# Designs tried in a protein design chat: VHH binders against Flagellar brake protein YcgR (ycgR). Part 22

Target 1, 263 residues: Flagellar brake protein YcgR (ycgR), of Thauera aminoaromatica (c4kar8)
Amino acid sequence: MAELSTPSPASPAPLDGGRGDELEKFTLRGARQILQLLQDLITHRGLITAHTGGGHSFMTAVLKVDEERGRVVLDPSPDPQANRRALAAPRLTCVTQLDGIRIQFPLVGLGEGQDKGRPALFAPLPAEMLRLQRREFYRLQVPLAHELSCLLKAEDLARKPVEVSARVIDIGAGGVAVVVPTGAAEFVIGGTLPACRLALPDGEPIELDLEVRNLNRQTQRNGTEQLRVGLRFAALPRAADTRIQRYIFKTERALNAKARGGL
Key: E = the ipSAE of ESMFold2; O = the ipSAE of OpenDDE; V2 = 0.75 times the mean of E and O plus 0.25 times the DockQ between their complexes.

## First folded at step 4 (VHH)

Design C14 (from na14 with G56K; framework vhh_7n9e_1; at its last look DockQ between E and O 0.23; V2 from the best seeds 0.00; counts 0 for: pae E 5.4 > 2, placed apart)
Fold by OpenDDE, look of step 5:
Structure C14 (fold): chain B 263 residues (1-263), chain A 119 residues (1-119)
Amino acid sequence: as target 1 above (263 residues)
Amino acid sequence: DVQLVESGGGLVQAGGSLRLSCAASGFTFSSYAMYWGRQAPGKGREWVSGISSGGKSTAYASSVKGRFTISRDNAKNTLYLQMNNLKPEDTALYYCAKQDWYSGEFPYWGQGTQVTVSS
C-alpha cells in the first residue's frame, strides 16, 4: 500500500493564476541533483538559516556530505540553546541562497556528534530540495552601499496610514524585495500598496503601485528578525521601467568589473 | 501542531450566500496572516483571499472581488469568508491556509469544506 505522500500543499499558486503544480518544477528529488546542490553549497560556503520552529533559527553551513552514510554534516551553532532546540525539533527548515536563487530544504532526524574531532550536527540527506527559480526576471542583488530604499504606504495595526522606509535588497524588471522591521506594518500576500516611492540613486523617487507577492521572516546575523517583503510592480510607467533597467544594467556592469579585478 | 478546521460549506443556488469559518489552533493565530484557497474538481489549488494578522489589510482574487469578504476574529482564533452572489464556477473545496514565515510556503491547510453552487 504505497502511502500516497500527501502532496505538500503547494504554496498557493502565485496570485497570477499559476497552478500550485508549479512548485514541483522547482523541487529537486533526484539523489544526484540533491547531492550536487549540497556540494555547491559547500563550495560556495553558503550560510544557511536553519529554522527550528517557534520563531527560532540559527545560522549554519553544510560542512560535508557523507554519501556513504547518506547524511549531511552541519556546523553547529555557537549557542548551545540553539543546538538543543534544533535537536528537539521534529524538522529543520533550512533556507539559503545560491547565485540569487532561494534554496529551501527540510532536514529530519537531526543528531549531534563529532566530525573529525569537532562538534557537528548530522541529518539524513534531504528527500527534496526546493530551488525557487520562480522569477521570470533576473533580480539584481542590490549592493548595500547603494542604500536603495522604497517608501511603502501601509497601514499600522491601528489602521493608521504609515509610511515605512524599506531597504531594497534585490530588484528586477518585475519587482523588488525589501526588508522591514518586524511589526512595522501589516502585510498580506496579494495586497496592494498604492503610491509607493522607489528611490534610485540617479534621480527623483519613482512613484509606483506594488503588490505583495511573498512574505518571509529573516534572521539577521545579530539575531534580530526582519520581514522580507517581495513586491511586484503592479503599475510601472514606461519611463520608470527604463530607469530601473538602466540602474540594473549599470550596477551589474560595475559588479562584474569589480569581480574581474577591476577597480 | 497546527490545526485548521474549515466549516460552513454546503449546497447553494446561484446568487446565494454562504459563510465559511476556519477554526485555528496550535499557533498564535493573531500573529499570522491567513488565507483562503479553493480547489475545483479537476483543477489545481487557487488562491481566493488573504487577510493580515491584524485584519486591516485584505486581498482578493479578481474572480471573487466584490463578492467575497474575508474577516477574522483573533479572540476566537477564527477566520471567516463571507461569500455572496455565488456562481457555479465558485464550486470547490475551500481551504484555510497558514503561511510558514520562514520558508514563505503554505504547508498548513485544513481538510476543507465543500461548496457547491447549483445553476
Scores: ipSAE 0.773, ipTM 0.938, lowest interface PAE 0.6, mean pLDDT 87
Fold by ESMFold2, look of step 5:
Structure C14 (fold): chain B 263 residues (1-263), chain A 119 residues (1-119)
Amino acid sequence: as target 1 above (263 residues)
Amino acid sequence: DVQLVESGGGLVQAGGSLRLSCAASGFTFSSYAMYWGRQAPGKGREWVSGISSGGKSTAYASSVKGRFTISRDNAKNTLYLQMNNLKPEDTALYYCAKQDWYSGEFPYWGQGTQVTVSS
């Protein structure tokens, strides 16, 4: 286990800056490329995990870019403590995905203010953005229509056994990210949830053990609060791995075909 | 006001043992998962161990698994870390942390207790 920061399964823990020469070919430093990538994140309304260090992170989004002032505007956390931690951090490491490709960028000099009368966080445009196109970091964003779910066996806040049906929001070779209502169960980072059941569209649910890697609060568009749980496959039988890879491949093909067929 | 006070650190020879305690107040201790972390000189903070609110589930960093045991006494509002077979690389400031159940954040840490393991 790494730092106490809470990494996201759709966005693994921030990559080590000391290994930068391996990542250099994936690093964007052109201002126009950075602005376009940020605009793409805005257009796709991408959720971003912002790591503040010390085992802390929060969910955010880029609300806008201000090219004239050279800054980005971020959605503040509904948790005031998360915002205070972000403002105190010397660096905010933002991690997200766009079309399954991992995007990571630093923000320094984060400030608090208002944008059109609403609370917002501000920072200078990042000097670089990592666009990491490697299979091991790939996470498929699960189409809502697929209604992928994972039955988690955990304990509720009263310490009684509970089964929680969690919606799968992304899936990759090494794990899934799910969402559950806040308070539905207790999750311990680093802990294992045995005998969970991942429901894929083709076939019977897969029984597998999942390791909790991160927990992040998320607010849905309807205002409902939920908990994003990053889960790693602890022991994945070959047959289960094959089914997961087949699902990912077929879904990617179908999504690409829709993009081509739409002109 | 949330308060976490670590104790039990000290100087110990390699191979020795220490038991750390974290006294908690200002919140319902039995409702929250708790964690131990550490920070060695010149290094970032490192997750060490975690325990569920009821004590049933535990997790450990690979570097300490089999040597350290996390536990809690909810009647005494106290978190513990039993550290056995200590190594010089375990030298660090050890702190406990409270998980914010609903946000997944760790907004509350103690001040820490120093553990120094001589070779």
Scores: ipSAE 0.157, ipTM 0.653, lowest interface PAE 5.4, mean pLDDT 80
Fold by ESMFold2-Fast, scan of step 4:
Structure C14 (fold): chain B 263 residues (1-263), chain A 119 residues (1-119)
Amino acid sequence: as target 1 above (263 residues)
Amino acid sequence: DVQLVESGGGLVQAGGSLRLSCAASGFTFSSYAMYWGRQAPGKGREWVSGISSGGKSTAYASSVKGRFTISRDNAKNTLYLQMNNLKPEDTALYYCAKQDWYSGEFPYWGQGTQVTVSS
């Protein structure tokens, strides 16, 4: 059974808290570990999506950790309504990513004030933080130059079979996120797309059954809408899993080498 | 402003059938996938079924697959759930839901319709 308000691992939205016991081994509860992770978010200028409940969220960042007062300082939203919703919420669920590692934590008791003369939001230090360092939660942002694609088998708005070539924007052990033109095909969360074909370098396309886990519309700079689809691998064969992991590993290493060699 | 109004719930014996309806307004119904969820006493909300904007793609939770059928009538802005072979464990408040396309969240839920299945 899946909760409709709980997004999949292929989505930037909050992970299901009902699996708390299963996620306990990834939960940081030590004060020093929590402080170190918050400092890592500051150092890497990590953007945080803060979910206030009722389907509302805003973009923020940790500006600093005030150890003397036991609190975090957050960047307020430029939207006053988002800040009012956040202040009224019983808690925020904060979701971010650092080098492909998903990080999630609650903030309770949000207040507002000033930091160095500028508006700021404050909350007590979280008592726990999730740091999901398992391969199933890692996401590689796919370089555009790789032209990685997935051929989706679906139906169009006229109920005719269509094959949609979708650009893969990220990939992990558990799935991919793709973009498709709005109106090219019908999708539904929980739906299965059988016999799709994932084109990876170094070989023939991989035939996969995919499950739709998330849908988001995006407006491009030219005004054209595209649909972002989060897809989970269903019944992934061992050989396919090996090829996907090999692609992720090789690409990550190549990107890291390029970044280090650039300066 | 999105509005979803469920109806069709009631009392039924195990093995019986019910058809739920959801009347939608405040948005272009035919452009959005629609969903049914449920919540039993003492449990969180759980996903039951979904249907694509044109009605061609459907999805079901494993616990209801083969017993429930989701459908829609875009001309009437109405979503349906045909429930067959009902079990006592299907007892719950059933909700119609619309996902927000841009955020991928489910901020739009109806008030629900109660289904009670006696043994």
Scores: ipSAE 0.504, ipTM 0.857, lowest interface PAE 2.0, mean pLDDT 82
ESMFold2 (binder alone), look of step 5: mean pLDDT 83; pTM 0.833

Design C15 (from na14 with G56H; framework vhh_7n9e_1)
Fold by ESMFold2-Fast, scan of step 4:
Structure C15 (fold): chain B 263 residues (1-263), chain A 119 residues (1-119)
Amino acid sequence: as target 1 above (263 residues)
Amino acid sequence: DVQLVESGGGLVQAGGSLRLSCAASGFTFSSYAMYWGRQAPGKGREWVSGISSGGHSTAYASSVKGRFTISRDNAKNTLYLQMNNLKPEDTALYYCAKQDWYSGEFPYWGQGTQVTVSS
């Protein structure tokens, strides 16, 4: 299927920023716009998933923009292997969100050194940044305090049914991204996970079928590796869709209220 | 470095069968889901089938469901695609692929093996 060969609107995986006329109108190429967006990421302390290729990624953040030297300073991974993969990669694809808007940009020519006596990664300023303002690409980063989980029904290495409690890290209109313990179950892109249970803070768990859309091995800031699974909602009932949208809306409003100086 | 080498393609009449193989090296094969994709003349690459790391979960494009069977032998680092009841529309260059960061798009494509189905 062509759909399974390209990122869906609900996919948390990075999009090809140079692909298609539809993405061009969301691509920023002005130096001032790029600098402003990077500064906004610093101000909001936004976490970035940096994809190094081969299904590997790690969590980072922009620590500062060095305008005089034309470079960004990134927080290195505590895992030396993740840093070595990043330094060896011809390009990093950085994916993040600001106020629910998906942001993606490439970094080329990554180097390492120190910033204020601390290890750091450095790269030239990106020549372009993708800022997707389409509603269907909106993803809410789930607050850790909500303890949002999805009970996945999958198969283990012995082809026995297993139930895996997965932490939901982001949620949108079309799906969720979850993290699962390494080795807990097997996943394949295009596979269906029937009768999974999404637990929202209020009310009964939502039973729904999920389709696997992407898989990524991610090195966390603490150095541990986990599997991030992107899942699409299949045949979602209206009542479930309404509850999910209500959760997203309420949570975003609460986060915006805190950002505006309301405790 | 990741290497994927496909084999088993050829010319076959409609209704016939072929078994494709992909020999993998340069990574821990048993730790990754693997995929078959194809590119028909004048078209882009499309996903055909996938198999989980241990071989217990599979997925297929609707166009091949029920006719193709994906399998793997982790001891031999080899991926297979059994193709039955082949149709002219299955004519394509078939690629073995390792999962990348987005759905269906893979940085590790092999050189491919040509399948031509005559009517």
Scores: ipSAE 0.361, ipTM 0.779, lowest interface PAE 2.9, mean pLDDT 81

Design C16 (from na14 with G56Y; framework vhh_7n9e_1)
Fold by ESMFold2-Fast, scan of step 4:
Structure C16 (fold): chain B 263 residues (1-263), chain A 119 residues (1-119)
Amino acid sequence: as target 1 above (263 residues)
Amino acid sequence: DVQLVESGGGLVQAGGSLRLSCAASGFTFSSYAMYWGRQAPGKGREWVSGISSGGYSTAYASSVKGRFTISRDNAKNTLYLQMNNLKPEDTALYYCAKQDWYSGEFPYWGQGTQVTVSS
């Protein structure tokens, strides 16, 4: 199932499944374009997952762009250990989305200090930002109000069957990302979770076989740690595929309509 | 800093057995799922096996299922791969790996340990 990537001394390759020349076409290197994109993230209060390496990440946000000093100001984690890991990392890989478009950028030379008397993290402006708009990479950020969940059939530490209700944080054509409490169940990349149940609004839960694609320990903005699990649809019936695509389309339209109507 | 050091490879005849070890340091070993991958001459890397953080869930590539057994000793920060009934097509450099990123990226690898199976 899972292919092992060639190691990189820099951050991991932006995305597996694309071509190098194709990803290059989506890479922004103009200072004005980078500044505008960062400003858009501030304006829309975009949440950023900052990967510090070693399977660790934390939630952050761009608080401001200091154009005169050529740096970005980030919201530190309330977890001191997450901040220590970030400061020790040679590079942060920042991943976020804006209107369904995946945005990814590196930050190098992270420091800590204060902004207007409050703790802050600082980094030089990234020299490049990846902005991807592709069907394969599109992930709908699931609105919290939808309370979308997936009941996972897994095994606990004693290899006993356990059912874990996991919150769905994003969904796409090929799978979902969910969050589970750390220690709730054992997961391994390449493992299959049979007969899981995806609860969408307006209908019976969809029974799906899911394959674990990735695992990440993530420190939340409130300082709690959770396990984020990326899951691929292993065997997707046509009716289930249709319902998932309809949910994505309907939710995107509703979010766009609200954004256009609300100021 | 994450370090992974593989050992236990060697030359073995078809039908033989080898036990690979991976000594891990620089991170809380017991908190992470761990993996074995391999790269045969002239081919890309392929996933071989994985084991969950507590050691209770495992996964195997179809080509090795039933012949290889992955295990771990969290008290010793060590990952193992017991390889039985080895075949010439198992000849490869075997790597211990820790997954780091959402794309299935594994940036932390050891130098690998060479397994050569003669016919």
Scores: ipSAE 0.292, ipTM 0.730, lowest interface PAE 3.1, mean pLDDT 81

Design C17 (from na14 with G56R; framework vhh_7n9e_1)
Fold by ESMFold2-Fast, scan of step 4:
Structure C17 (fold): chain B 263 residues (1-263), chain A 119 residues (1-119)
Amino acid sequence: as target 1 above (263 residues)
Amino acid sequence: DVQLVESGGGLVQAGGSLRLSCAASGFTFSSYAMYWGRQAPGKGREWVSGISSGGRSTAYASSVKGRFTISRDNAKNTLYLQMNNLKPEDTALYYCAKQDWYSGEFPYWGQGTQVTVSS
């Protein structure tokens, strides 16, 4: 399946190799639907991560939709180098979220100029936009202070069974992303890890089967290499699903309260 | 740097079998999970199968599960795909692939080997 080769939909990384038949039902191609969605991004002041290729991205926002000229107007990066990379790129992949719904779209033919006397980036309206409306695509970024972990049952590089305690970096109704030290265990996209244990702050660990969805190697700021593993819940009992959703909701409320200066 | 060379494709009747090989060089083959993908004319690339670095974990697309078997020989730096009970819809160019660990993309593809299944 193309789906098995894509990064987690809720991560800032774009869905790669999944824009074909599997995601067609989530793809908007109607001009009015595209215009409305872009206008929603303006209204909600949504921040967009624009991927320029080569591992580079920058933060932007849709400032305006110019229907007469068939263009979107984007906020340029304060970093001139990021803007030069964007202008040189044959294509941008834009990723954002509205109310936990992942939105992704391409921009081709980026140019620069001015809008009302201020620097701006311009691109033709996208021909399609991906809108993943299902709850399994929402991801909560897990606070480090929560020390959320998942005990994985895997195989090490010597082909011996191993249990790896992995730190959970994001969580949604459909799965988790975890990090492990490079070389701690073997993984294969599409493979199943049986009887893993997800530890949430309240109560006993949740025992579940996980399917590997993506693998990314990351170099941390301290020079340590980590492997990021995207994992899908193969099946969840209703009680486990409820408990995961409760954790997500409770944590999101606490983060929103903190952001608004409540605590 | 990374080089992947596929072989073993050909023309076969429906219900027949083929064994594909992928010779890998330019990286430490035994440290990486390896994958087979395919692309039929006019269609996007489809993930077919994967195998972990040590060969103990395998995965298959639903369309090929029970018919295809992925394996590897780390001493020979070679990946295999045994294809049984082939169907006309298996007709495609088959690629050996290695995921880039930093981007999570599959930029490392071979030239492919053509499999044509006649009805």
Scores: ipSAE 0.323, ipTM 0.776, lowest interface PAE 3.1, mean pLDDT 82

Design C18 (from na14 with S57K; framework vhh_7n9e_1)
Fold by ESMFold2-Fast, scan of step 4:
Structure C18 (fold): chain B 263 residues (1-263), chain A 119 residues (1-119)
Amino acid sequence: as target 1 above (263 residues)
Amino acid sequence: DVQLVESGGGLVQAGGSLRLSCAASGFTFSSYAMYWGRQAPGKGREWVSGISSGGGKTAYASSVKGRFTISRDNAKNTLYLQMNNLKPEDTALYYCAKQDWYSGEFPYWGQGTQVTVSS
């Protein structure tokens, strides 16, 4: 009965819509594929986090797919305020996981009513659904003891070249998240950082181009502000991909063994 | 209270130019990267361009790169988008946006300014 902690591969946070072209190959637009995926969510009783914007979300589930009316039926929140926010939102961003696969889709035109005498939320079928295998969205939380770093080649406010040694806090097949002091360099979502160097425990640093995907401020316990930067691997050489995957696998295996009281 | 007010839109012929402005208030403008997005009739929001807090870094969607130029005036708390060689496909409601640095989300949007490009 002991619940052993394993790293969660899924984040409930929605992926940035500005990533359009990168996510195209993982996006389902066929009506049959969309219907089948929604039915799989019903069959497996998949819990969905529905984001209404402004940092608000609620837990829901697909109760039914009404193919004839072209709509999905969703379980409303027990919180009336969450339901009111959802109905007022121009869109919901729905995020869930099924057997290690991250699924994300928009719902527009949410309404309320009843299904079989019970309160329900209704929305037109999504025109697209994002389906990512574990390897594409999994983020390994990097152990502090590994002291993983990425040397960022960036520019300061005066456009002067600056090198920032950033601590890597998580890593996946598609990128890393790093932390830098606020004001250390200029970042903009969509901007590229060429010739950065990712230091793994074994071997020489990996030289790679990074694209900025997300920016978040963090306040440390001592009041110091740091910037969390989400970075995508713009072009990852095969050898670099192999080394990163081996690091992730080896580290996850070690953490899982430790969590189970392994040697 | 974050406020973003866009202006400068209008009707223009293909090949024409427009300059959009966004007046920002309620936050320290010079501390935040700023963005332009657009939404065409019946379509979702599309990211167009971004500029870093000091103006040293810019980024553009492939569809507008080379035609649009983003800039800012931190002394005036104003964001600009110079749009050249406009195409009918550029017809959309244009809005500026501020990312929430703590959540990473884009909850702060302006009202938008309409750009219509005639063929």
Scores: ipSAE 0.400, ipTM 0.811, lowest interface PAE 2.9, mean pLDDT 83

Design C19 (from na14 with S57R; framework vhh_7n9e_1)
Fold by ESMFold2-Fast, scan of step 4:
Structure C19 (fold): chain B 263 residues (1-263), chain A 119 residues (1-119)
Amino acid sequence: as target 1 above (263 residues)
Amino acid sequence: DVQLVESGGGLVQAGGSLRLSCAASGFTFSSYAMYWGRQAPGKGREWVSGISSGGGRTAYASSVKGRFTISRDNAKNTLYLQMNNLKPEDTALYYCAKQDWYSGEFPYWGQGTQVTVSS
């Protein structure tokens, strides 16, 4: 099994989505919902860990959804043995994340062929997809207009103390994701950043300790690299939790009102 | 071609020490955070320790904190794990890993080096 103690967004251990009422409420079974979620994975370039059984897995991605033929097109492994193992498996368990939400789904009846002259793997559309969403797993995409920031207390590449004002791109009950310029500071998964300050629109910055959970590199159109850093609240006083939840709920209502033609 | 080669494992008595090494090649070692993981018989892979690209930041699993020290020598493309006060529960195959910063994933793992701690 691909169980890891260190957080890895694309490679957590698989969960059985077909058991218990607790998982049923997070299971998507509608054809339109499944197609939309698969399309979201394509749009966001979601990397998928495909578990083939016996502790074996490989990295893949959904390249295309073929609605007419009722199938998904997957990126094959560069390792021929991994592909042979996948084709021999009675079932693949696919695990990924989208905006911090765990997504898991089975693929049965894997085949191989070509898509536009390139090797590809094909499987029928899954009948179900698990989207594990709890209050603590919900992530609000922060509007750019809010200019939400978190002042990180870190060290630069020369091990000199540095304060980095990072733009907050999403926020949830359990943490934030921020963007920093590549080279602004050193990060390591599992490391802690003490006494950081989260600036919400109303009131004084919230002082809190953050734990690094993931690191993702992003290249802008102009060739500039930015680092996306996922940060977990290591400990959060009730007053701070209340303020964060209030911001999230207020912003959701404002976004919903705007979508319905309000200001 | 990314290669990670671990060494330094062996059989040691409880309370003893070992120093593991990981020789890296095929990528710019100094640009990546590096990690040590382990897998004990009957258990899944467990993260043990991590070190940032320049060596300024380190992190440890609670089970090894205070006993293990991670370090790196970027001039030699080598990652180290100094293990002190070893316990029978530290018995595992130890491997180093490179993070893929594009995905936040650990797609590259070494072959591992066996550590056996007798009581």
Scores: ipSAE 0.337, ipTM 0.771, lowest interface PAE 2.9, mean pLDDT 80

Design C2 (from na14 with S52N; framework vhh_7n9e_1)
Fold by ESMFold2-Fast, scan of step 4:
Structure C2 (fold): chain B 263 residues (1-263), chain A 119 residues (1-119)
Amino acid sequence: as target 1 above (263 residues)
Amino acid sequence: DVQLVESGGGLVQAGGSLRLSCAASGFTFSSYAMYWGRQAPGKGREWVSGINSGGGSTAYASSVKGRFTISRDNAKNTLYLQMNNLKPEDTALYYCAKQDWYSGEFPYWGQGTQVTVSS
């Protein structure tokens, strides 16, 4: 069964090693290509979710590529516990997006030190980077200005029914990723949240059932913790699917038009 | 420190039943959702089932739904998996995990418990 090896469009979760051979065509192994991709992440100020195992992750960024020493320099978390987890981990799995394309790479042998007198994390250059260009893996990063939300029906930590308005951070053909404050609700992977409401700018909220696919507690750059929840659309009528696709297309088009205006 | 000790595995014939247990220590068991996962030799990790902190909400992989039942005893800090109508394809090392699990990676805290289903 490929449940842990198959990425959901709504999931920032790492891919299982059992997919290694199937992912070869999406894997960059050339030193020049790896260096160029890492530099692209620096240029676009791409935020990286670094998974340290046990469902823990923190937000980081590539600050620098040190070609002479064969290493990357990463921004440490302001949360000392997140940094301790990262340094203790045998492997850090880094997940990010560049222009809607999912990028994933391992870092092994993480250490700490200083770069230009500032605390930093260091790791050898990855020997490979995964760049998933397939349409089903694409996710639109939702602009903060859109204030996109999804009203979730869940249970709180006291096991009572609760409705949580969650901010939608990304959206794709198969689902959404949302953020909720830690402690707002309890989720079970594989559980169904019935009759949730996805608010899109055009028209009335879409009522739909969502399946919980993944859970990540993330320490943000400012030291605050949030719960990121990946949710799969359990069933979508054609009309709802069309509205979601229109929102994605319209938003991409607007973002591309804004970017081209700067040329 | 977190410790999870799985037990109850063994050799059973197709159509048989087994009950797995997971004894938890080092954390407030009643505050976390708990999960069962499995890994067959030469195959990837597979999520099997989950249960919320109070035991009222459960979830199952499609491959086991209707055959397996997850439950918990918060007074005993113990998680259970009742496995009925076992099939050869259920042969795997079974693990339990606490709330911070996610679908891209199944955390592992012990040796697991081996289940072998003969045909």
Scores: ipSAE 0.285, ipTM 0.729, lowest interface PAE 3.6, mean pLDDT 81

